VH-VL binders against b0r0t1r1705to1887. Designs and how they scored, part 20

Target 1, 183 residues: b0r0t1r1705to1887
Amino acid sequence: RLRVLADVSGSMYRFNGVDGRLERSMEAVCMVMEALESYEHKFKYDITGHSGDGFDIELVRCDKVPKNNKERLKVLKTMHAHSQFCMSGDYTLEGTEHAIRELAHEEADEHFVIVLSDANLERYGISPDRFARVLTSNPQVNAFAIFIGSLGDQADRLQKTLPAGRSFVAMDTKEIPQILQQI
Short names: E, the ipSAE of ESMFold2; O, the ipSAE of OpenDDE; V2, 0.75 times the mean of E and O plus 0.25 times the DockQ between their complexes.

## First folded at step 7 (VH-VL; framework fv_ifabotuzumab)

Design k4 (at its last look DockQ between E and O 0.73; V2 from the best seeds 0.00; counts 0 for: pae E 4.8 > 2)
Fold by ESMFold2, look of step 7:
Parts: sequence; C-alpha cells; structure tokens
Structure k4 (fold): chain C 183 residues (1-183), chain A 120 residues (1-120), chain B 107 residues (1-107)
Amino acid sequence: as target 1 above (183 residues)
Amino acid sequence: QVQLVQSGAEVKKPGASVKVSCKASGYTFTDYYMNWVRQAPGQGLEWMGEINPYSGNTNYDEKFQGRVTMTRDTSISTAYMELSRLRSDDTAVYYCAREGYYGYDAMDVWGQGTTVTVSS
Amino acid sequence: DIQMTQSPSFLSASVGDRVTITCRASQSISSYLAWYQQKPEKAPKRLIYKASTRQSGVPSRFSGSGSGTEFTLTISSLQPEDFATYYCQQYYSYPLTFGQGTKLEIK
C-alpha cells in the first residue's frame, strides 16, 4: 500500500514564478501516475496533498486512479487551483506523520509513504532533523522522501541528515520511475 | 487529564547510577516522544535527550552520550532515564517532558521533577 | 549546536508594565521556537510554540513573534503571577537547546 504526498500550499503557487516549485511538484506527480500505470493491481496507491487547508487533500483516490492523459491533467489542474486559493499554513511534517499513522492501520503486506519535495526545505523553514525523525517514526511504515530538482550540496546535506536509504534525489522528474522501483 | 508522574527524590554517592521513572496517563503513550531535561540548582534548563516510545529509538545530547540510557515500558506507559558514573555536578532536578502530538509542538506536558543529589 | 541567547538575563518591572524578552539563535531556526515560564519549585510551563502560537489557556497578554534568528516574548500588562523565569528553546535541530533564562522580578 502506497501513499504519495505532494505540497499544494499557497507558497507553492506564490513562489512558482521565482523557482518553479509548483510546476516541478506537478511534474513529479504526473511521473508517479505514469510510472504506476498498468501496475494498479500490484500497487494500491493514492496521492494526497497538504496545504494551509490541511494535510489530507485528496488528489488521487486509490479506487479512481487516472487512466489517461486527460485524467492526469485534471489532477494537475486541481493541484494548481488548490494552491491559488488555499489558506496560509505549512503542514508538511504533520501531513507526513498523519499519512504514516493512517497507513499503519490499513491491511497490507507492506506500507509505503513517499513524500515528494524539493531540496529547499530550509528555505521553506522545514526542519531537516524533524523531517528525518518523522520518516522513521513507525517501523511498520516504510517512509521515503524524493527530492526533485535538487542539486549538489543541498541534496548532499539533506541526505546526510536523513536516514540512509530513506531519501532519494531526482535530478529531474524523469528519474522518478527508477527511484520508485528501488522502493 | 494528561499527566506525567515521576519517581521520588534520590540521594546518591559519586560513581553510582540513578534511574528516574516517568509514568504517563491520559493519552496514548506510544504516540508522543518523551524528552528528559535537567536543571542544576540556580541554573537553567539543559536538554539530555529523547526517546520514541513506540520504537524505543533514542537521541542523546553528546554531553551525556555514554552515561545516559533512556528506555520505556509500554505495558505500563512508563519512560525511564538512567544516568551512570554520577558526579557532584549531576546534582539537579530531572524532568520528563512530552513532546506535542505530531512531533512539532515542543514540550507541552512536564512531569513534576525528580531531585537527584550526588554527595559523599 | 545552535546557541540560544536571551536578553536580558534579569529584568525588574512593575505590575502593569509592558515587558519584552529577546531570544537570538546562532543560526536560522525558522519558527521552531518555544517559550516556557517557570516559577520557583515548579516545572516549566509552555507558553508559546512555533514562535507565535499561544498555548491553550495562556492569557492573551502573552504574545510571541519572530522568525529566523530573532524572537521576542511580550507581556503586555504585567500581572503579579507573571513574575517568573522565562526560557526560549529551539527545536529545529539536534541537540535541542534552551536560552539561559530571563528572571523577571518585582521592581
């Protein structure tokens, strides 16, 4: 069982013009949906968002996964629209822990939580140490972070803080399918 | 309703060990990290470390690494802190403190404190 | 280690005064900052977390502000029960660290 978390906060929209953060997140979500296409019987997955409105923002339901580019585009448009109109706030850490606890109660052979993020955690004011602690908080749930568009020293610093094997760096979103296979 | 109740005061000689208990009630013990903080007489607060009661994983301040052990017994909702090779400058009040739900709200509930006196 | 420095270490004030206590971090801690009040022979009590969020049950005269490296606790109109020692604490990075404390006394 697999849950993917994406940031759809207002800051993602407001600063997208500066660093492309929302567009990058939308590309990553698209790559996840495409990578898991034709594997729906092997992977039961959903995708949830977090923003100032909360940390259980439904983007892809496990019983209604997108099957074509039109449906995937609709998911991306929902991410974009939500980011424009949501309340202010940051729930990255809370949303990740909530997802871990929620999945731990579901019946499955294995539980996976994957957090899609960029390497700018410190610029967003998110503590790397606290994030690392959340990822390892429940041994029943295999929680991972995929950092998208991360470069050089930023990615290295984050991976040094995070537990070994619990974080991955995608230099571009096209690496995501290969990273998912490792998980 | 949430409460942390610590074991009573201790008097120890240098070189001995002390084990302070912290019994939790009114909440799900394994959902919240437990911290240990001490305060020497007339001094400020000093973080010693933390434990995840669910997994048992710990993180200690380097100053105490090698002398401190933090454990828990989930069946009785109790956390423990043991400090070995005691010195006179370990004389302090030792507090357990629960970290807030979801792990990001700082220490929201504190025990009453346990006075440990180290003297010959 | 992130060093937390409070100013002042001692503060003398009268009932009704407005008081500010400053806490400075040696590097950015974003908003991962808490304020505690401690009275003699008592455990600390959390007043503020996330730099500016007031604990439920804490009087509105207490407020916190700041982000990054500089933070302020303000008590808008001192009451007799507010004479205590105040600590800031960062929880951005291990090890968790406290400021040295600010003792607020009757002038």
Scores: ipSAE 0.288, ipTM 0.737, lowest interface PAE 4.8, mean pLDDT 81
Fold by OpenDDE, look of step 7:
Structure k4 (fold): chain C 183 residues (1-183), chain A 120 residues (1-120), chain B 107 residues (1-107)
Amino acid sequence: as target 1 above (183 residues)
Amino acid sequence: QVQLVQSGAEVKKPGASVKVSCKASGYTFTDYYMNWVRQAPGQGLEWMGEINPYSGNTNYDEKFQGRVTMTRDTSISTAYMELSRLRSDDTAVYYCAREGYYGYDAMDVWGQGTTVTVSS
Amino acid sequence: DIQMTQSPSFLSASVGDRVTITCRASQSISSYLAWYQQKPEKAPKRLIYKASTRQSGVPSRFSGSGSGTEFTLTISSLQPEDFATYYCQQYYSYPLTFGQGTKLEIK
């Protein structure tokens, strides 16, 4: 059982013109969907988002995963639209904790939570140590963070703070499938 | 009502160990981290460490690493803090305090404190 | 470790006074800052968390402000029951650390 958590907060839309963070996130989610398509027979996955509207925003349901590019595009459009019109707020920690908690109650051989984020947690007022605490809050759930499009030095600092093997840096979204293979 | 009730005062000799208990009630024990904070006489507050009651995972201040052991019994919603190799400067009031799981709330509920006196 | 420095360490004031206590962090802690009130032989009581969120039941005369490295606790009109020791605490990074405290005494 796998859950991917994506940031679809208002800041993603608001600052997309500055650094393309929403576009990178959407591309990352697309890469994840493409990568997981070949493994649908092995596990169930869903994708949820967090924003000012909440930390359990449905993007992809386990029983309705995208089967083609048109369906994947629909997911991305949903992300974009949500980020544009949602309430202000960031719920990275709450969303991560919720994902871990929810998955822990589901029957599976293994449980995975993958948080897609950028390496600028501190700029958003998110404590890396507290994030690490949440990621390791339940030993039954393997929670990981994939930092997308981050500066190398920032990513290195975060990796030092986070438990070994619990964080990955994707300077290019094309690296995401390989990272998923490592998990 | 939410409350934390700690064990009674302790008097120990140097080199001995002390184990303080903290019983939680009025809330789901495993939904909050449990912190331990001590305060020497006339001094400020000093964080010792925390435990996740659900997983049992702990984080200690390096100052106490190797001497402190935090545990919990979920069946009775009780957290424990054991401090070994006691010294005179370990004389203090020891508090348990819960902290929200998200890490934004800090310590919202405190025990009444346990006085530990270390003297020869 | 993040050092928390409170100022002043001691403060004398009268009932009705406006009182401000400052807490400075050695590095940015965003809004991971709490204020506690402690009376003699009592456990600390959380007043403010997340830098500016007032604990339920805490009088409106208490307010917290600041972000990053500078924080303030303000009591708009001091009441007799407010004479106590106040501590700031960061919970941004481990180990969690407290300020040295500010003892507020009656003038």
Scores: ipSAE 0.809, ipTM 0.911, lowest interface PAE 0.6, mean pLDDT 93
ESMFold2 (binder alone), look of step 7: mean pLDDT 93; pTM 0.952

Design k5 (at its last look DockQ between E and O 0.89; V2 from the best seeds 0.00; counts 0 for: pae E 3.7 > 2, grease 20.4 > 18.9)
Fold by OpenDDE, look of step 8:
Structure k5 (fold): chain C 183 residues (1-183), chain A 120 residues (1-120), chain B 107 residues (1-107)
Amino acid sequence: as target 1 above (183 residues)
Amino acid sequence: QVQLVQSGAEVKKPGASVKVSCKASGYTFTDYYMNWVRQAPGQGLEWMGEINPYSGYTNYDEKFQGRVTMTRDTSISTAYMELSRLRSDDTAVYYCAREGDYGNYAMDYWGQGTTVTVSS
Amino acid sequence: DIQMTQSPSFLSASVGDRVTITCRASQSISSYLAWYQQKPEKAPKRLIYKASTRQSGVPSRFSGSGSGTEFTLTISSLQPEDFATYYCQQYYSYPLTFGQGTKLEIK
């Protein structure tokens, strides 16, 4: 059982022109969907977003995963539209905590939560230490963070703060499929 | 209602150990981190550490590492804090305090406190 | 460690007064700041968390503001039951740390 948590907050849209964060997030989600297409027999997965509107925003349901590019594009459009019109706020911690708690009650051989995030957590007012605690809050659920991109030494600093083996840095979204295979 | 009830006052000699208990009720014990905070007479609050009651994972302030042991018994929703090699400056009121969840962090509920007196 | 410095350490005021207590962090803690009230021989009580969110049941005269390194607790109109010691606390990074406290006394 796998849940991917994506940031679809307003800041993704508002600052997309500055650093392309929304585009990177959408690309990452697309890469995840593509990577998992051939593994649907092994993984039951869903994709959930968080924003100022909440931390349980449905993007992809387990029983209705995208089967083609058109359906994948629809998911991306949903992400874009949501980030454009949602309320202000960030629920990275709450979303992660919620994902872990919900998955813990699901029947599976293994449980995974993957948080797609920017390496600029601090810019969003997210405590790396708190994030680390949330990721390790339930040993039954293997929670990981994949940081898309890095400005300067941000990724390195986060890697030092987060538990070993619980975070990955993808300088290019094209690296995400390989990271997923490692999980 | 959420309640944290701590064990009674303790009087110990230097070099001894003390174990304070904190019984939780009114909520799912394993879903919330438990903190321990102490307060010396006439002084401020000092964080000692935390425990995840579900996993048993602990995080201590470096000041207490090697002397403090935080444990829990999930069957009776009770957290324990043991402090060893006691000295006079360990005299204080010791509190257990629950950490909130879902962004509602910090200590939202406190025990009544346990007075520990260390004297020769 | 993140040091939390409160000011003033002691404050005398009268009922009805507007009171402000300041808390400064040695480094940015974003909004991971809580305020506690403690009365003599009692356990602390959380008033504010996330810098500005008021605990349920706390009177509206209590308000928190600030982000980064500077934070304030304001009591708009002091009531008799508000005379106590107040503490700020950061939970941005470990170890968790408290301010030294502000004792609010009746003038």
Scores: ipSAE 0.886, ipTM 0.942, lowest interface PAE 0.5, mean pLDDT 94
Fold by ESMFold2, look of step 7:
Structure k5 (fold): chain C 183 residues (1-183), chain A 120 residues (1-120), chain B 107 residues (1-107)
Amino acid sequence: as target 1 above (183 residues)
Amino acid sequence: QVQLVQSGAEVKKPGASVKVSCKASGYTFTDYYMNWVRQAPGQGLEWMGEINPYSGYTNYDEKFQGRVTMTRDTSISTAYMELSRLRSDDTAVYYCAREGDYGNYAMDYWGQGTTVTVSS
Amino acid sequence: DIQMTQSPSFLSASVGDRVTITCRASQSISSYLAWYQQKPEKAPKRLIYKASTRQSGVPSRFSGSGSGTEFTLTISSLQPEDFATYYCQQYYSYPLTFGQGTKLEIK
């Protein structure tokens, strides 16, 4: 059982023109959906978002995964629209904790939580130490972070802080399918 | 109604160990990290470490690493802190303090404190 | 380690005064700051977390502000029961650290 968390906060929309962060998040979600398309028999997955409106924002239901580009585009349009109109705030830590607790109660052989994030956690005001603790908070749930398009210096420092094997850097969103297979 | 009740005062000699208990009630014990904080007489607050009661994982301040052990017994909702090789400057009030959840990581409820006196 | 420095260390004020206690972090802690009140012989009580969020049951005269490295606790109209020592505490990175405390004495 696999849950992917994406940032759809208002800051993703507001700063997208500066550094392309919303576009990268949307591309990452698209790559996840495409990478898992043929693995529906192996993975029961969903994708949820977090923003100032909360941390359980439904983007992809596990019983209705997108099967074509039209359906995938609809997901991306939902991400874009949500980030444009949501309340301000970042719920990365809370959303990750919630996902871990929720998945721990579901019946599955393995439980996975994958957080798609920008390696600029400090610019988001998110403590790397707190994030590391959240990722390892429940031994029954394998929680991972994939950092997208971050500056190499920031990503390197962050990977040294996070538990070994629990974080990955994707300088290009096209790397995400390979990273998912490692997980 | 959250309550943390700690064990009673202790008087120890240098070189001994002390084990302080903290019994939790009014919430799901395993859902919240437990912290230990001490306060020497007339001094400020000093964080010692934390424990995840669900997994048993601990994280200690480096100055106590090797002398402190934090444990828990989930069947009686009780956390423990043991400090070994006591010195006179370990004389302090020792508090357990629950951490909040969902991004509320500051300590929201505190035990009443346990006075530990170390005298030669 | 992140050092937390409070000012002033002692403050004497009258009932009804507006008082301000400041807390400086040696590096940015974003908004990962809490304020505690401790009365003699009692455990600390959390007043504020996340720099500005008031704990339920804390009187509205208490407010917190700031982010990054500079933080402020304000008591808008000091009451006799506010005699206590106040501590700030960062929870951004390990080890968790407290300010040295501000003892507030009411005339």
Scores: ipSAE 0.419, ipTM 0.777, lowest interface PAE 3.6, mean pLDDT 83
ESMFold2 (binder alone), look of step 7: mean pLDDT 93; pTM 0.950
OpenDDE, look of step 7: ipSAE 0.798; ipTM 0.906
ESMFold2, look of step 8: ipSAE 0.372; ipTM 0.745
ESMFold2 (binder alone), look of step 8: mean pLDDT 93; pTM 0.949

Design k6 (at its last look DockQ between E and O 0.69; V2 from the best seeds 0.00; counts 0 for: pae E 3.7 > 2)
Fold by OpenDDE, look of step 7:
Structure k6 (fold): chain C 183 residues (1-183), chain A 120 residues (1-120), chain B 107 residues (1-107)
Amino acid sequence: as target 1 above (183 residues)
Amino acid sequence: QVQLVQSGAEVKKPGASVKVSCKASGYTFTDYYMNWVRQAPGQGLEWMGEINPYSGNTNYDEKFQGRVTMTRDTSISTAYMELSRLRSDDTAVYYCAREGYYGNYAMDYWGQGTTVTVSS
Amino acid sequence: DIQMTQSPSFLSASVGDRVTITCRASQSISSYLAWYQQKPEKAPKRLIYKASTRQSGVPSRFSGSGSGTEFTLTISSLQPEDFATYYCQQYYSYPLTFGQGTKLEIK
């Protein structure tokens, strides 16, 4: 059982023109969907988002995963639209904790939570130490963070703060499928 | 109602160990971190460490690393803090304090405190 | 470690006064800041968390503000029961650290 958590907050849309963060996030989610398509027979997955509107925003349901590019595009459009009109706020920690908690109650051989995030946690007022604490809060759930588009120095700092093997840096979204295979 | 009830006062000799208990009630014990904070007479608050009652994972202040052991018994919703190799400067009131599972709540409920006196 | 510095360490005021206590962090802690009130021989009581969120049951005369490295606790109109020691605390990074405290006394 796998849950992917994506940032669809207003800041993603608001600052997309500056650094393309929403586009990177959408591309990352697309890469995840593409990568997981071939493994649907082995595990079920869903994708949820967090924003000022909440930390359990449905993007992809386990029973209705995208099967083609058209369906994947629909998911991305949903992300874009949500980030454009949602309330302000970031719920990375709350969303991660919620994902871990919810997933822990589901029956599966293994449980995975993957958080897609920007490497600039501190910029968003997110404590790396607290994030690390959340990621390791439940030993029954393997929670990981994939930081997208991180600067080298920022990525290094995060790697030092987060438990070994619990964080990955994707300088290019094309690396995400390989990262997923490592998890 | 949320309650944290700590064990009674302790008097110890230097070099000895003390184990303070904190029994939680009124909430799901494993859904919150438990912190331990001490306060020497006439001094400020000093964080010692925390434990995740669900996993048993702990984080200690380096100052106490090697001397402090935090544990829990989930069956009775009780957290324990053991401090070894006691010194006179360990004389303080020791508090357990609940902290929300989310990253930004701080310590919302405190025990009544346990006075530990270390004297020769 | 993140150092928390409160000012002033001692404050004398009268009932009805407006009081402000400041807490400075040695580095940015975003909004991971709490304020506690402690009365003699009692456990600390959380007043504010997330820098500005008031604990349920805490009177509206208590307010917290600030972000990053500078924070303030304000009591708009002191009441007799407000004379106590106040502590700020950061929980942004480990180890968690407290300010040295501000003792608020009756003038």
Scores: ipSAE 0.838, ipTM 0.919, lowest interface PAE 0.6, mean pLDDT 93
Fold by ESMFold2, look of step 7:
Structure k6 (fold): chain C 183 residues (1-183), chain A 120 residues (1-120), chain B 107 residues (1-107)
Amino acid sequence: as target 1 above (183 residues)
Amino acid sequence: QVQLVQSGAEVKKPGASVKVSCKASGYTFTDYYMNWVRQAPGQGLEWMGEINPYSGNTNYDEKFQGRVTMTRDTSISTAYMELSRLRSDDTAVYYCAREGYYGNYAMDYWGQGTTVTVSS
Amino acid sequence: DIQMTQSPSFLSASVGDRVTITCRASQSISSYLAWYQQKPEKAPKRLIYKASTRQSGVPSRFSGSGSGTEFTLTISSLQPEDFATYYCQQYYSYPLTFGQGTKLEIK
């Protein structure tokens, strides 16, 4: 069982013109949906978003996963629209913890949570120590972070704070299917 | 509804150990980190460490590393803190404190405190 | 370790006064700051978390503000039951650390 968390906050929309972050996040979600399409027999997945409006924003339901490009485009349009109109605020840590708790109670052989996030945690005021603790909080749930885009000078700090094998950097969204296979 | 009830006061001699219990009720014990904080007479608050009741994983302040052991028994929703090789400056009130739910990781509920007195 | 410095250490004020307590961190802690109230011989009670979010059941006269390294706790109209020691605490980075406390006495 697999849950993917995507950032659909207003900052993703507001700064997209500067660094393309919303576009890359949408591309990442699309790559996730495409990569997991061939593994439906092995994985039951959903995709939820987090923003200033909360952390349980349904993007893809596990019983209604998209099967074609038109359905995938609808998911991406939802991400774009939400980020444009949502309230201010950040729920990255709350959303990750919530997903881990929900998945831990589901009946499955293995539980995975993947967080799609920006590499500049400290710029957004997200404590790396707290994020690392959340990712490792439940041994029954394998939680991972995929950092999308420019890494900056925080790369060494992120690697030292986050447990080995629990974080990945995708400089190009094309790397995401390969990263998912490593997980 | 959330309650943390600690064991009673203790008087110890230098060199001994003390084990304080903290019984939780009114919430799912394994869903929240448990912290231990102490307060010497007339002094401020001092964080000692934390335990994840689900996994048993701990983090201790460096000052107490090697002397403190935090454990739990999930079957009775109880956390424990043991401090060994006691000294007179370990005389304090010891609190257990639950961390908040989700992203509000400050200590939202506190036990009543356990007075530990170390004297010869 | 992140050091938390409160000012003032001692404050005397009258019922009805507006009171402000300041907390400074030795490095940025974003908004990972909590405020606690402790009455004599009692356990601390959380008033504010995430710098500005009031704990449920805490009177609206208590408010918190700030981010980064500078934070304030404000009591807009001091009441007799507010006699206590107030602590700030960062939970951004290990080890968790508290300010030294501010004793508030009501005249």
Scores: ipSAE 0.376, ipTM 0.747, lowest interface PAE 3.7, mean pLDDT 81
ESMFold2 (binder alone), look of step 7: mean pLDDT 93; pTM 0.949

## First folded at step 8 (VH-VL; framework fv_ifabotuzumab)

Design m1 (at its last look DockQ between E and O 0.57; V2 from the best seeds 0.00; counts 0 for: pae E 3.8 > 2)
Fold by ESMFold2, look of step 8:
Structure m1 (fold): chain C 183 residues (1-183), chain A 120 residues (1-120), chain B 107 residues (1-107)
Amino acid sequence: as target 1 above (183 residues)
Amino acid sequence: QVQLVQSGAEVKKPGASVKVSCKASGYTFTDYYMNWVRQAPGQGLEWMGEINPYSGYTNYDEKFQGRVTMTRDTSISTAYMELSRLRSDDTAVYYCAREGDYGRYAMDVWGQGTTVTVSS
Amino acid sequence: DIQMTQSPSFLSASVGDRVTITCRASQSISSYLAWYQQKPEKAPKRLIYKASTRQSGVPSRFSGSGSGTEFTLTISSLQPEDFATYYCQQYYSYPLTFGQGTKLEIK
């Protein structure tokens, strides 16, 4: 059982013109949906978002996964619209913690949580130590971070702070399917 | 109601060890990190370390590394802190404190404290 | 280690006064700051977390503000029961560290 977390906060919309963060997040979500399309017989997955309005925003339900490009585009339109009208604020830690706790109670052979993030956690004021603790908080749930972005130095520093094997760097979104196979 | 109840006061000689217990009630013990904080007479608060009651994982302040051991027994919802090779400057009140979750970090519920006196 | 410095160390004020206590971090801690109240012979009580979020059951006269390296706790209208020592604490980076405390005495 697999849950993917994406940031749909108002800061993603407002700063998208500066660094393209919303576009990268939407592209990453698209790559995840496409990568998992051929593995639906092995995985039950959903995708949830977090924003200044909360941390449990349903983007893809595990019983209603998109089956074609039209349905996938609708997911991306929902991400864009939500980010445009929601409050600023980051719920990465809270959303990850919630996902881990909720999945731990579901019946499955394995439980996975994957957090899609850009490498700019410290500039958003997100504590790497707290994130590392959240990712490792429940041994029954395998929680991982995938950092997407252009600046590998920042992602490398975050990987050194986070537990080994719990974070990955995608220099562009095309690397996401390969990273998912490692997980 | 969420409560943490600690064991009673201890008087120890230098070089001895002390083990303080902290019994939790009113919540799911394994869902929240437990911290230990001490306060010397007339002094401020000093973080000693934390334990994840679910996994047993611990993280100690460097100052206490090698002298402190934090454990728990999930069957009775009880956390323990043992401090060895006691010195006179270990005289303090020792608190257990539960950490909040979902971004409500920091210590939201505290035990009543256990006075440990190390003398002569 | 991140050092937390409180100011002032002692404060005397009258009932009804607006009181402000400051806390400075040696490096940015974002908004990962809590405020505690400790009355004599009692355990600390959390008042504020995330710099500005009030703990449930804490009177509305208590408020927190700040981010980065400088934070304040404000009591908007001081009451006699507010006699206590107040501590700030960062939880951004290990080890967790507290300020040295501010003792508030009511005139």
Scores: ipSAE 0.372, ipTM 0.743, lowest interface PAE 3.8, mean pLDDT 81
Fold by OpenDDE, look of step 8:
Structure m1 (fold): chain C 183 residues (1-183), chain A 120 residues (1-120), chain B 107 residues (1-107)
Amino acid sequence: as target 1 above (183 residues)
Amino acid sequence: QVQLVQSGAEVKKPGASVKVSCKASGYTFTDYYMNWVRQAPGQGLEWMGEINPYSGYTNYDEKFQGRVTMTRDTSISTAYMELSRLRSDDTAVYYCAREGDYGRYAMDVWGQGTTVTVSS
Amino acid sequence: DIQMTQSPSFLSASVGDRVTITCRASQSISSYLAWYQQKPEKAPKRLIYKASTRQSGVPSRFSGSGSGTEFTLTISSLQPEDFATYYCQQYYSYPLTFGQGTKLEIK
């Protein structure tokens, strides 16, 4: 059982013109969907988002995963639209915690939560140490962070703060499929 | 009601070890981190470390690493803090304090404190 | 480590006074700041968390403000039971650290 948590907050839209963070997030989500396309028999996965509107925003349901590019595009459009019109706020910690909590109650051989992040947590007042605590909050759930880009050495700093093996840096979103295969 | 009850006062000699207990009641023990904070006579508060009672995961202040061991017994909702190789400057009141929601809300409930005196 | 510096260390005031205690962090801690009240021979009591959220049951005369590196605890009208030592604490990063404390005494 796998849940991917994506940031679809307003800041993703507002600052997309500056650093392309929303586009990177959308690309990352697309890469995840593509990477898992042939593994639905092995993995039950869903994709949820967090924003100022909440931390359980449905993007992809586990019983209705995208089967073609058109359906994938619809998911991306949903991300874009939500980021544009949602309330201000960021619920990375709450979203991660919620994801871990929810998955822990589901029956599976293994449980995974993957948080897609732009590695700019501190900018939004999110403590890397606190994030680490959330990621390790339940040993039944393997929670990881994939940093989709970095401003300077921010991703590297986060790697040092987070528990070993719990974070990955994907400077190129094309690396995400390989990361997923490692999980 | 939610409360933390700590073990009684301890008198130890230098070089000895002390193990303080903290029994939780009135809430789900494993849902809150347990912190240990000490206070030397007439001094401020000093964080020693924390334990996640659910997983047993611990974080210690570097100052105490190698001397402190935090454990828990979930069956009786009790946290333990053991400090070894005691010295005179370890004389203090030691507190357990729970921290909810994985630390987002700081320490909201404290034990009554355990006085540990280290003297020759 | 993040150093927390409170000011003043000692403060004398009268009942009814407006009192402000400041806490400075050596680096940004966002809003991961708590205030505690401690009376002699008693355990600390949480007053404020997340810099400005008042603990349930804490009188409205207590308020917290600030973000980043500068924080303040304000008692709008000091009451007799408010004379105590106050501590700020950051829980942004490890190790968790406290200010050195502010002893509020009656003038």
Scores: ipSAE 0.279, ipTM 0.773, lowest interface PAE 1.8, mean pLDDT 91
ESMFold2 (binder alone), look of step 8: mean pLDDT 93; pTM 0.953

